# VH-VL binders against q9nrl2r1430to1533, part 38

Target 1, 104 residues: q9nrl2r1430to1533
Amino acid sequence: GGVHELSAFEQLVVELVRHDDSWPFLKLVSKIQVPDYYDIIKKPIALNIIREKVNKCEYKLASEFIDDIELMFSNCFEYNPRNTSEAKAGTRLQAFFHIQAQKL

## First folded at step 1 (VH-VL)

Design u3k (framework fv_ustekinumab)
Fold by OpenDDE, second read of step 2:
Structure u3k (fold): chain C 104 residues (1-104), chain A 121 residues (1-121), chain B 107 residues (1-107)
Amino acid sequence: as target 1 above (104 residues)
Amino acid sequence: EVQLVQSGAEVKKPGESLKISCKGSGYSFTSYYLGWVRQMPGKGLDWIGIISPGDSYTRYSPSFQGQVTMSVDKSITTAYLQWNSLKASDTAMYYCARGKLYYSTRPFDYWGQGTLVTVSS
Amino acid sequence: DIQMTQSPSSLSASVGDRVTITCRASQGISNYLAWYQQKPEKAPKSLIYAASTLQSGVPSRFSGSGSGTDFTLTISSLQPEDFATYYCQQYNRYPLTFGQGTKLEIK
C-alpha cells in the first residue's frame, strides 16, 4: 500500500495492541501451552504478525488488512468457548476494531 | 453441593434413537464444561467428548464424531447425549462429568452416577 | 492420539500395604494428568489432578507424582475402602485419553 495506508494500518495496529483486551492476540498461541491449538486452527495469526506485514508493506488493500484481523478474531472464537476470558476479550476488541476500521 | 444426576437405564433395539440426560445442580451450570465418558461392560473408560453449556461449544473424540450428539438445555441445567441409530456395540455405561474450571482440557472433578444403555435384538 | 499405559493391569495387596501404580504417556503431557478411582458398579471418583494435587476430600494417604511421560499414584497405607480400579487420564491435548485401568484387589 501507499504511505497513507501504511500509516493508517500502523496506527490501528498500535491502538489494537494497546487495548486492554489485546492480550490473547499479541503473539501466536504457544504450542507448549496449548498443545492442540494448531490441530484446530489452520491459519494462525496474531497482532505481531500483522504488524510485521504492515511494516513490510505487504498489504496492498485495506481489505487484506481487515481480512487478517478478522481471521485473528475468527480463530479466537473457533477455539474458545464464548464464556472464556479470551473470547470475551476478543468480542470487545473486535467491536473496537470495527469502529476504527471504518476510518480506513 | 455439586451434583450431576443422570437419567435412568435404557433398554433399546438396534436402529432406535436415544437421548440420555445429565442434570447439573449446586453450581453455575454455564461456567463449567461437561464431558461424557463411555464404559463398555467390563472395560475401561472412553472419552466421548465435552460441551460448553454456555454456548454449546463441543469437542468430540474422533472415535465418536458423527456417532453421537451432545447438547444442553441451559434453562434446566441439563446436558444430553443422543444417538440417531443405536448399535449393539453402543451397549455401555455412560457417565457425564464436570470439567474443572473454565478450560476444556481440565480434568473432571464431579461425576454423574451413570446411565446404563443396553442395545440388543 | 496420546496413549496412556498403566502398570500393572492388576495387583493384589493387603490392608496397610504401600501400593504404587504407574502411568506412562506415549508423549510428553507435562503435568496434565489426573487419577480416578472406580469401585464396582459405581461412578469414577476424582482423586488427583495436575499430576500431584489431591482433589478436595481425598485422604492424604493418596499421592501423585511425575511429569512428562511417567507418573505414579501411591497409596501409603492401603485401607479396606481403597480396593478398586484406578485410571489415569491425560488432558494435555484432545482427544482426552485414559489408561486401561489398574485393578487393585485384596490379597
Scores: ipSAE 0.019, ipTM 0.714, lowest interface PAE 5.4, mean pLDDT 91
Fold by ESMFold2-Fast, scan of step 1:
Structure u3k (fold): chain C 104 residues (1-104), chain A 121 residues (1-121), chain B 107 residues (1-107)
Amino acid sequence: as target 1 above (104 residues)
Amino acid sequence: EVQLVQSGAEVKKPGESLKISCKGSGYSFTSYYLGWVRQMPGKGLDWIGIISPGDSYTRYSPSFQGQVTMSVDKSITTAYLQWNSLKASDTAMYYCARGKLYYSTRPFDYWGQGTLVTVSS
Amino acid sequence: DIQMTQSPSSLSASVGDRVTITCRASQGISNYLAWYQQKPEKAPKSLIYAASTLQSGVPSRFSGSGSGTDFTLTISSLQPEDFATYYCQQYNRYPLTFGQGTKLEIK
């Protein structure tokens, strides 16, 4: 069943996690390091949360999974100026995601 | 052979309760969600909701939230749609249909034959 | 909610004709679009999913195309059994929504 059906989402999250540009996205942004983040970003998300949702079978449409990944990138671009290392990493990882997501 | 077999036609009065069924066979029941679709006489298709038999997850259309309840009994590969108190406006054909949970998400590749529900005094 | 609009609402055609039915989504739905055929007094039958992927057992004269907001269903050479109502459906976002239907009638 369900375990085999999740392999495509899980494999894609694993590939995102292993990508060199995943570092801004692995865990929720630290309030201590970035105190104004949660004043600006109203729906925080990160790859560890998305992976947990995949493992708990919470995505019932491929579009729900894609929406959470796109929300993660949208948050990055909303908070971080385009010239930052975070925004540059996000741009490259999002391009990689768009190629891989064609399978979904 | 994949089949969805629905219960027979129902004639009810306003205020009565009703539970109709959709029995799946010929496939892995927990690997597909089941959706319910209403079609009022002479009208188009209107999505009610979906249920995942493996984990009992439900998602309702906002128009049907609180109006009906979806449930499943995995032991007999059967899904149910239930009303606590029927209204004349519930008069319609009700279809069940299966969809793929993940990968190539495919809502409604196989459909039941429909259950006609008539609510009249 | 995503509104699905079909054009035309009805059309008349002859056996052997090429028929095209269109479906427009009020916002982008990628390729998460399905087409269904419904004959009078029968349950709908799945024809196409993922905008262009034919369901097993559906004749090759049926094809689907499009992505984003604009989609088409084409019947390359209409047969007598093809006279029916056709529905598009998006499954990109909840709630799932259907078009209003296109009734294909004999001339």
Scores: ipSAE 0.007, ipTM 0.618, lowest interface PAE 11.5, mean pLDDT 87

Design u3l (framework fv_ustekinumab)
Fold by OpenDDE, second read of step 2:
Structure u3l (fold): chain C 104 residues (1-104), chain A 122 residues (1-122), chain B 107 residues (1-107)
Amino acid sequence: as target 1 above (104 residues)
Amino acid sequence: EVQLVQSGAEVKKPGESLKISCKGSGYSFTSYYLGWVRQMPGKGLDWIGIISPGDSYTRYSPSFQGQVTMSVDKSITTAYLQWNSLKASDTAMYYCARHSRIYTGYYYMDVWGQGTLVTVSS
Amino acid sequence: DIQMTQSPSSLSASVGDRVTITCRASQGISNYLAWYQQKPEKAPKSLIYAASTLQSGVPSRFSGSGSGTDFTLTISSLQPEDFATYYCQQYNRYPLTFGQGTKLEIK
């Protein structure tokens, strides 16, 4: 726990960002590009935000970190049809996350 | 060829239930949102709502929220619009339309069904 | 809701005429504006999306312009098959909303 967990979270975020399917999640959705996004998604989040939170040691519990990651995927699946590129990417990335998270 | 084929005309009485259909073909049914549009006799187009066939996520126009229900059966690439209790004011042509989503979320309706005429009268 | 107002509601023109239809949004919608054509007893047909992009298969005499709140559909040289009702539609925000339509009749 503690510093070790935070370090592990930092590494995991790096791995998520570097994943081929991270492109929908790297930063917050642009309101200009997707004007209706924030009408639907009430708790927007992205990997860059999660990374910042990790770096600032804002996660007191591992569950908080996991919750944010899951929220990120939940948002994706809420907004995107399942057979879209974004949803498919999210599905794969989430699977990857689940595998990696088990190693924490 | 991308097509949306809707069910035939309906003649109903107030209070009756109704479920009309829209079958998609020639494209990946679950990859596109599908919308419904109402056109009352001699009037303009009214957007009813949109549904994601892949996961059945829906958004309704406030004017139609609670008045109709959108659903899909992915196994037969068919979308449905249903009423539990029809009103005379529901008399209209109803169109399904594929919402084309490109990159930034274009939701214009690029393919339309031929329409289903619903007549509700005593 | 975003209100879409078309102008005029109806107009008469002759074959060969240049016709312009206006659509105004009650608030900024960027370029998330589509145009549709509907002939009597027929389903609407997509003409233009993203305010100015011509739908595949649509004749080049159709064009769209505008951004923000004011948009125009132009038919450079009206053909007999162009007499119909035209609708603009915003897809910037839910609920999606249509203009009231512009009926283009033969003079």
Scores: ipSAE 0.016, ipTM 0.724, lowest interface PAE 5.7, mean pLDDT 91
Fold by ESMFold2-Fast, scan of step 1:
Structure u3l (fold): chain C 104 residues (1-104), chain A 122 residues (1-122), chain B 107 residues (1-107)
Amino acid sequence: as target 1 above (104 residues)
Amino acid sequence: EVQLVQSGAEVKKPGESLKISCKGSGYSFTSYYLGWVRQMPGKGLDWIGIISPGDSYTRYSPSFQGQVTMSVDKSITTAYLQWNSLKASDTAMYYCARHSRIYTGYYYMDVWGQGTLVTVSS
Amino acid sequence: DIQMTQSPSSLSASVGDRVTITCRASQGISNYLAWYQQKPEKAPKSLIYAASTLQSGVPSRFSGSGSGTDFTLTISSLQPEDFATYYCQQYNRYPLTFGQGTKLEIK
C-alpha cells in the first residue's frame, strides 16, 4: 500500500536528484537571476518541491506524482531553447525518468 | 568497518557559535542519509533531522527547524551540525547516526557515532 | 507528529526473567518501528527494525512483534548485560519520533 508506494516515489526522486543531468531541476528558478521566468512559466516546480510532497504523503495516485515530474520537464522545454544546456539535460533526464517510471 | 566518529566535547557560553562534526568511514558516504539526535541530560532521544550527503537535501524535525543547520562536506566524508547563537537549553549530548533503508524511504538508524557533549553555561 | 508512548517507564527484573516492554503509536505505522538499547554513557545500539527483524549480531533472546499501533519488545531470559534503557522509534513518517524510553533495572 501507501507507504511502499511512497518508498517507490522517494527512490525515484533520489535517483533523479543523483543523475548527472539533474542540475537545472534541483530547486526553483531564481527570480533574481532569471526575472522573466515567472512571466512565462505559470506553474513552477522543482525536484526539491516534489520530494517534499512525497515525504508529506501529498501524492494519492502515481499519476499525480508522474504529472508533477512531467510538468517540471514541460516547463524546462517551454522556457529553454532546444540548444541550451538546460534543455539538453532535460531531454536526457526525461528519458531516464520514462525508463524508471515503468516500475510505478 | 562502518564507523561514525564525532568531534570532542564543547564548553560554550550563551550567544557563541558552534559547529560539531561527524566523520563517516567504511561505507559509501553518499548512499545513506545521516541523522542527528539530541539527548538532554537524563532525558530521552529527540530526532533533529536528516541530511542526504549526495545532494545536501535536509529534513528537520519541526522542533529544530531554525535552531540548527545541518551540512556535509563529501570530499572528507564529514557531516556538521551548527548553531549561530547557542542557548543554555542547547546543553545536551548530540549523536550522529546513519539511516539504513529497509522497506521504505524513511529510515531507522543502524550505526551511531559516540556522541558529542555540548555544555552551554554562563 | 506521530507520538510514541512506552510502558512501563521503568521496571525491575531479575536475571532469567521474561521481560516485556510495549510501545504504542498515536496512528498506524504498519511495521516501520525500530527498537534501540542504550547503556549508561554510551550511544544507542540498534536491536530490531521492521518491528520484528533482529539487527545482525543481536542475541535471539530479543524479539519484537506487533503492527499498526501496538508493538512489543520481549527478552525471553534476561541476562546481566541487558540492563539498559530501551527506546522504540517510528520511521513511517517525518518527523521520526522516539518513545520516552523504558529503563530496565536490576531487582
Scores: ipSAE 0.000, ipTM 0.584, lowest interface PAE 15.0, mean pLDDT 87

Design u4 (framework fv_ustekinumab)
Fold by ESMFold2-Fast, scan of step 1:
Structure u4 (fold): chain C 104 residues (1-104), chain A 121 residues (1-121), chain B 107 residues (1-107)
Amino acid sequence: as target 1 above (104 residues)
Amino acid sequence: EVQLVQSGAEVKKPGESLKISCKGSGYSFTDYWLGWVRQMPGKGLDWIGIIDPSDSYTRYSPSFQGQVTMSVDKSITTAYLQWNSLKASDTAMYYCARLGYYFSGSYFDYWGQGTLVTVSS
Amino acid sequence: DIQMTQSPSSLSASVGDRVTITCRASQGISNYLAWYQQKPEKAPKSLIYDASSLQSGVPSRFSGSGSGTDFTLTISSLQPEDFATYYCQQYYDYPLTFGQGTKLEIK
């Protein structure tokens, strides 16, 4: 039982990964699967990268952590039209994040 | 005390369907995720998937995606692992186990006794 | 997938010996590693989580250490009941993966 030993950031990232709508955000978009993604998105990020940064203690302030999560959602909405399954998943996961982030 | 009790051994023929069970007791069933692990005769442990009993969210190992279905019935605190059509290669011991933390990707703190599934013609 | 490799695959030891089993991850997993004990014809039992935390009821002769990619399970004074196969498991990322197991035999 080491849940209480995890940082607030790690706990929140794990909850995001667990969420049904996390599937577009778990790992970086493949250049082979989506060749134009990196032409449009200049600061790619995903939950696995954010979790790694948390584990390495790279976030000094809650705002830095929140900024990376918001960048992830911003990238989703920039690349994906509003009516796509990716954009809909991003909208729901972002709302969940905003509720949980009130505790940070 | 925390306990996971699995259904008894099964002997089946290739092509038959099967559903095995894992009943939890001694804890709040919906507060912990449950996983399934396969162990082929004389081999090591192989993760099948995990399920959150609170909403039936599932994560499958890529090796088992489409081969089996995990489900839960919260009213009787029971999880299930199901095959639509068994293969001889499904012959193995199947364990259910509870995740030790409330977060996904945690370790397994309590294990069921196992269900031996034998598939032969 | 994260590959978990245990060493040795098997070893024989005498009661009272200090036994060391190692586990290596193919990439960094921080401290998200568990150790399980499986006796013949029995289900696995949780021994250690978060690389070094003992499960309730596990004897203090068992200890875990390590972080990142290299992990160790130590039994400080082997007892006859410790005859078993030991498995490490990472829970850093999906899919969850186990080591191949280390079989500990009493001489």
Scores: ipSAE 0.000, ipTM 0.567, lowest interface PAE 15.7, mean pLDDT 86

Design u4a (framework fv_ustekinumab)
Fold by ESMFold2-Fast, scan of step 1:
Structure u4a (fold): chain C 104 residues (1-104), chain A 120 residues (1-120), chain B 107 residues (1-107)
Amino acid sequence: as target 1 above (104 residues)
Amino acid sequence: EVQLVQSGAEVKKPGESLKISCKGSGYSFTDYWLGWVRQMPGKGLDWIGIIDPSDSYTRYSPSFQGQVTMSVDKSITTAYLQWNSLKASDTAMYYCARHYLPGYSYFDYWGQGTLVTVSS
Amino acid sequence: DIQMTQSPSSLSASVGDRVTITCRASQGISNYLAWYQQKPEKAPKSLIYDASSLQSGVPSRFSGSGSGTDFTLTISSLQPEDFATYYCQQYYDYPLTFGQGTKLEIK
């Protein structure tokens, strides 16, 4: 028996989680801390949810995985004004994702 | 400096309730998840569960689900582990420890431990 | 659950020795592995994370290596304060699991 590698999707989620700008995206936004978030954002998602979906083999196509990551960034930019630390982190992490996703 | 300070040793009888504490200081309490780990006398480490102090989200190891309750009080930067009815098999050292990242992670800082002894 | 197995369960060594402790996962965990040191009657101390990254304040004589299923903790020149029990821990998947521990003893 050989060593089994992580799937490409799992490896990419790991890289995103470990990036300095991942802090707004690690988990779902708290209803207690941000009460109006779920009134504005109707399709919430975060890296922990995406990783769980990868582990359960819920992504059948690379496009489905990419769509969930892009939804995460879209939610960030919809809720957070452009000049916030969250939006700035999202912009940098999205650029990093686009470079890494070229390898998928 | 980051510090986790746990409550003192407890000696209890089977059937009694107990709540032990873990007070965090030197960091933003709500930015890090806290885990609990059990170590039975002379044995290794068993992960109990994790709590997010920002919203009280909890996730328990399957072997501890329903046996204990984790909670937090953000106003005093304190996490709790509670039993409604102790058993002799709950005799152990209990550690709280900070998770470096939200979700599944490693522990970067540990409390000193709380020894719980349950005997008749 | 992911089973973590350490080898050996105990190891005897002398000050100045190069010591190697191994940890094996029952399935691939990439580099999601941490090492902890526990001295008698004390809380565990973080040594290494992400299989090979040294925690701040940990002496450079400690190093970690490996990926996938097989991992190694090395102490390049054993010091008196290094006699302790060492644990590996995977954080690839839920639930978090620890190895059974390796006790490093004086020869």
Scores: ipSAE 0.007, ipTM 0.590, lowest interface PAE 12.0, mean pLDDT 87

Design u4b (framework fv_ustekinumab)
Fold by ESMFold2-Fast, scan of step 1:
Structure u4b (fold): chain C 104 residues (1-104), chain A 120 residues (1-120), chain B 107 residues (1-107)
Amino acid sequence: as target 1 above (104 residues)
Amino acid sequence: EVQLVQSGAEVKKPGESLKISCKGSGYSFTDYWLGWVRQMPGKGLDWIGIIDPSDSYTRYSPSFQGQVTMSVDKSITTAYLQWNSLKASDTAMYYCARQFYSGTYPLDYWGQGTLVTVSS
Amino acid sequence: DIQMTQSPSSLSASVGDRVTITCRASQGISNYLAWYQQKPEKAPKSLIYDASSLQSGVPSRFSGSGSGTDFTLTISSLQPEDFATYYCQQYYDYPLTFGQGTKLEIK
């Protein structure tokens, strides 16, 4: 059911936020600190935005939730060279997400 | 051409320390993670762990955690597997193999192996 | 840990035979499954990744199939150089785990 699915999304977002590698993903990238980010990334997203969407019941399908999480990782890898701390954190957090998502 | 070249065979006694190497060439060393795999004589393959050469981040199999240490030296494109105190049960062929940086990728190129023999 | 079980543990076949080796995961791993070939006294060689994608340079007689928990490696027409032990390996979750191996002997 829908209620159990929304509870699962909230639980998973909480686990992602608590993960040591969540730091690049907690909030939207600052346009002041990283001025070229929004020239490269056309669909910015972060865990705080995803959590708000979960709380407002904006995800109608599990696939929509998964798509937003994957978009977040895709943006990270598109903007950040592979050898950056951001990209490495993203790789580890994405692997964690894939493991947890299989239990949905 | 992508190549992983490992150090030569080692014969050791229990309690001795050892460090074996795996040198990468023909690719961007920091763009791939390096895994280590053990194969005991006549047995199958056991995954030891993986290291990211760009920052030395490591992941160990639970069965090898604390038994062995992985490290890298980027300046010479070389990864290492180290024991502080060898046991007879460490006798095995040890392979290094590279993995694309994503956790959802297989091991693609393998070194030729380093035979480690531990006996009294 | 995800357990990988191969069957059979060994088999003998003649040149020209169609050979099938199976691999079962203890839980769903989607298509995150690789196959390796190891010849006597040599390092393993990657054959197949993502369950069915052939590695560059691997002969087309090798093919992989399956998804979820059950996977198959097929050699459509066995050649003398195919004498080897074959391993499946999951990369869905850490630690990475291998099957116990299937030894293929040419009779």
Scores: ipSAE 0.007, ipTM 0.571, lowest interface PAE 15.0, mean pLDDT 86

Design u4c (framework fv_ustekinumab)
Fold by ESMFold2-Fast, scan of step 1:
Structure u4c (fold): chain C 104 residues (1-104), chain A 120 residues (1-120), chain B 107 residues (1-107)
Amino acid sequence: as target 1 above (104 residues)
Amino acid sequence: EVQLVQSGAEVKKPGESLKISCKGSGYSFTDYWLGWVRQMPGKGLDWIGIIDPSDSYTRYSPSFQGQVTMSVDKSITTAYLQWNSLKASDTAMYYCARGLWYGSSYFDYWGQGTLVTVSS
Amino acid sequence: DIQMTQSPSSLSASVGDRVTITCRASQGISNYLAWYQQKPEKAPKSLIYDASSLQSGVPSRFSGSGSGTDFTLTISSLQPEDFATYYCQQYYDYPLTFGQGTKLEIK
């Protein structure tokens, strides 16, 4: 870790948040909107939580940051069938992330 | 301008029935959920339930399930809260409040409240 | 049920003071938290939603922060009209639950 790595994480999270396909990932899935989500997904996470962890300097290594982002996508694909708008958004955002993460 | 206008104060005896109303205006009535909140004298806010005016789907707090009934009349953009048999413990201020579509239930607009007093 | 606990239950302050009220959820609720202001003999008024989004028409001296389980409402410079009871509310899961309220009183 270090100051420059944390700045890179913040920049990447901002780019993910600003991406058109970020809408399913901005905040935790609501039990009111999706009551069975937490029966299926045991490690929920979202971009707002990841950004908070970056700002609190909770990531020691780039791999820990990448693991949390990948967990977010893994949860999306576990819960949502392949042909849903959520899964399609996840696929496109994950591809964007993989390109950007090559610099980490 | 969004408004929720509630019916006037009620003074009732235990065992009597009551139906109070909440009339919405200035928005698409079926696009928002309506919640009911109780506030006993000198106490905090206690959620009763919410109703979706589009299909009359309801969710009640477990504490109020079976004690009250929520309903709507879409033709006059009005929601109702009703009791079959009032108890002295029902004495409270009752608020209706507008919640967001798709189950997001913070309340952006509130009615002025209906005071219900139940005493012998 | 998700329990919402506010601290303090009451607070005395003077005009011009910076006031902070806290709200804690018994489990993670993300940003599904609202703050309401209730003046004596009046209906509650929506103040903040999604933990930090200011309701239209609410003065900029009010701000909200927090995520997950710990949330704060801050009034940067207390005005006479701000003496009221403040409630937090989670809308992450049913049943919807409110904090017990924090009464802000004149010192």
Scores: ipSAE 0.000, ipTM 0.588, lowest interface PAE 12.3, mean pLDDT 88

Design u4d (framework fv_ustekinumab)
Fold by ESMFold2-Fast, scan of step 1:
Structure u4d (fold): chain C 104 residues (1-104), chain A 121 residues (1-121), chain B 107 residues (1-107)
Amino acid sequence: as target 1 above (104 residues)
Amino acid sequence: EVQLVQSGAEVKKPGESLKISCKGSGYSFTDYWLGWVRQMPGKGLDWIGIIDPSDSYTRYSPSFQGQVTMSVDKSITTAYLQWNSLKASDTAMYYCARHTFYYGSPAFDIWGQGTLVTVSS
Amino acid sequence: DIQMTQSPSSLSASVGDRVTITCRASQGISNYLAWYQQKPEKAPKSLIYDASSLQSGVPSRFSGSGSGTDFTLTISSLQPEDFATYYCQQYYDYPLTFGQGTKLEIK
C-alpha cells in the first residue's frame, strides 16, 4: 500500500492531464463562465482536485481513486449533451482511463 | 490591472540560444494557462503551445514540438519560451496570452505586447 | 488539424457601415470559436469568445454568431478605430488554429 499506490495514481493522473482529450477536465468549471453548472452538478470534481487528493494521501484504496475519476466523467455526460465536444472528449478520455486503470 | 509584459526585442545569429519571457501581474498566475503564438512578418497567427503554471504541464503544436521549450517560474509569475539553436526561419513576433480550458472559458483574453525576434547572419 | 478559412481576405468600408466577416471550420467545432482584432504593430485584442460572448470592455457594436462550421463577426456601425485585421480561432481541438485573417480597410 502507501507509496507504491500513490505513485501509480500520480502517474495515471499525469497521463490523463497530458491526454489530448483532457481539456474539459483540467480545472473546476467557473460559476462566472458557466452559471448553471453548479445548479445541475452537485458533486463537482476535476483532475486538479483529484491530483491534490492523491498528493494529500486521501485515497486509501484504488476503488476510491477510480470512483472519483468515474464521477468526473459522469458529471461531464450529465451536463453536456452527447453530441458536444466535451462529451466526445469525455468518451475518448474515459476509454483511455479504462485501459490504464487495468494496471491498478 | 491584469497585464502580461514581455521581454524586449532580440537580434540573434543562427545557432544561438535564446530565452524570452512573459511576466503576469494583477491576477492569480496559477489559475490561468499561458499560450504562445508566433506571427511571421506579414503573416497571420500560429499557435505554438500552452503551459499550465500550476504544475508546468505543457502542450505543443505538432509544428513546434521539439523546436522550443516552454517553462514557468511561479515565484516571479513569469513564463518563458526557449530555443537551443535558432534558425533564420524563427524570425517573427512572439506573443504570450492567458487562457482557460473549461466550459464557457474565454480562449485568449489578455495578450502580451509581443517580443520581436530577428535571426540573421 | 482543423483548418479555419476566413472570407473575405480583405474588404473596404466606410465609417457608419455594417460590416460582416465570416469564418468556416473544416469540421464541426460547436461554439468553441473566438474573434480577435489586431492593429498594425500591436498585439491582438480579444473581442468574442464562445462564438457569441462579448469580451468585457469591447463595444456593443461588435457581435458574433454561428455554431458548428459557419461563424460570423458583425460590426453594426463601423468606427474609425475599427480598421484592423480580424482573426477567428477555434479551441475545439488541438492544435489551436487561427483563420488567415481579414483586413478591414478604409474605403
Scores: ipSAE 0.005, ipTM 0.566, lowest interface PAE 13.1, mean pLDDT 86

Design u4e (framework fv_ustekinumab)
Fold by ESMFold2-Fast, scan of step 1:
Structure u4e (fold): chain C 104 residues (1-104), chain A 121 residues (1-121), chain B 107 residues (1-107)
Amino acid sequence: as target 1 above (104 residues)
Amino acid sequence: EVQLVQSGAEVKKPGESLKISCKGSGYSFTDYWLGWVRQMPGKGLDWIGIIDPSDSYTRYSPSFQGQVTMSVDKSITTAYLQWNSLKASDTAMYYCARLIYGSGYYHFDYWGQGTLVTVSS
Amino acid sequence: DIQMTQSPSSLSASVGDRVTITCRASQGISNYLAWYQQKPEKAPKSLIYDASSLQSGVPSRFSGSGSGTDFTLTISSLQPEDFATYYCQQYYDYPLTFGQGTKLEIK
């Protein structure tokens, strides 16, 4: 199991990064670009951080990996109003993730 | 095609005022921010501040707040860095640099050639 | 302020060598890091942004890697025009801060 699951996590993160709607999630939100972000979002995370955790074998269970991805989407919807380009990208990417995550 | 052309070298005495310039060409001037960077002789790079030419919004490094003023004149696509009263410690090379903001970018892409400012008695 | 520390402060190398320069941030900056090249008596030139993206017109022998606090600039096969001082710079938070520079000299 564990080694096989890590390979699956890496493949899924790569697919998320490649997706056209990944742009809001590739890296942590900058304080310069969004000064109030860290006043609202208490557990920031992004795809580059998740990918590093996968590569360092920090996820022991699929649920831990899924929780970090879901946290990323939850942060997006909490900070960004529903009609923003960020929220719309998040909605589409989350749907894509749910389809791909069925393989885990 | 994109160019930032800075004004020529200046030799001044302590207490004098000075205004140096940075003229942008080959791009839409108001679509990019401009930053200023100081390099003291034999030393590294030190960020002064940034200005948005579209509305003259400024952000200064705390070390330079109150020491210099940044401004722009959109009609001639030129940014300025100004001192009311120069000190010998202001002797340095001053660079302007173009900065893209938003869309995942917030870094300098094109630099001016620099303006050498020498302040001595 | 976020402090940027480069290592080594100076390095001697020969044409054709693989050269590695490192940059360390005092706190996590994700991948909000740029690399600049400065030759004597010249303005800096942008090389890399977002830790690993090449600026337009920069030769492919230059590459960047890293995220969080540890970053690396690599020149795969050093050319004569590459002897210069290299600076890293973070743009995660204000004030923008540069490393102290790494001087790459001919051996």
Scores: ipSAE 0.000, ipTM 0.622, lowest interface PAE 11.8, mean pLDDT 88

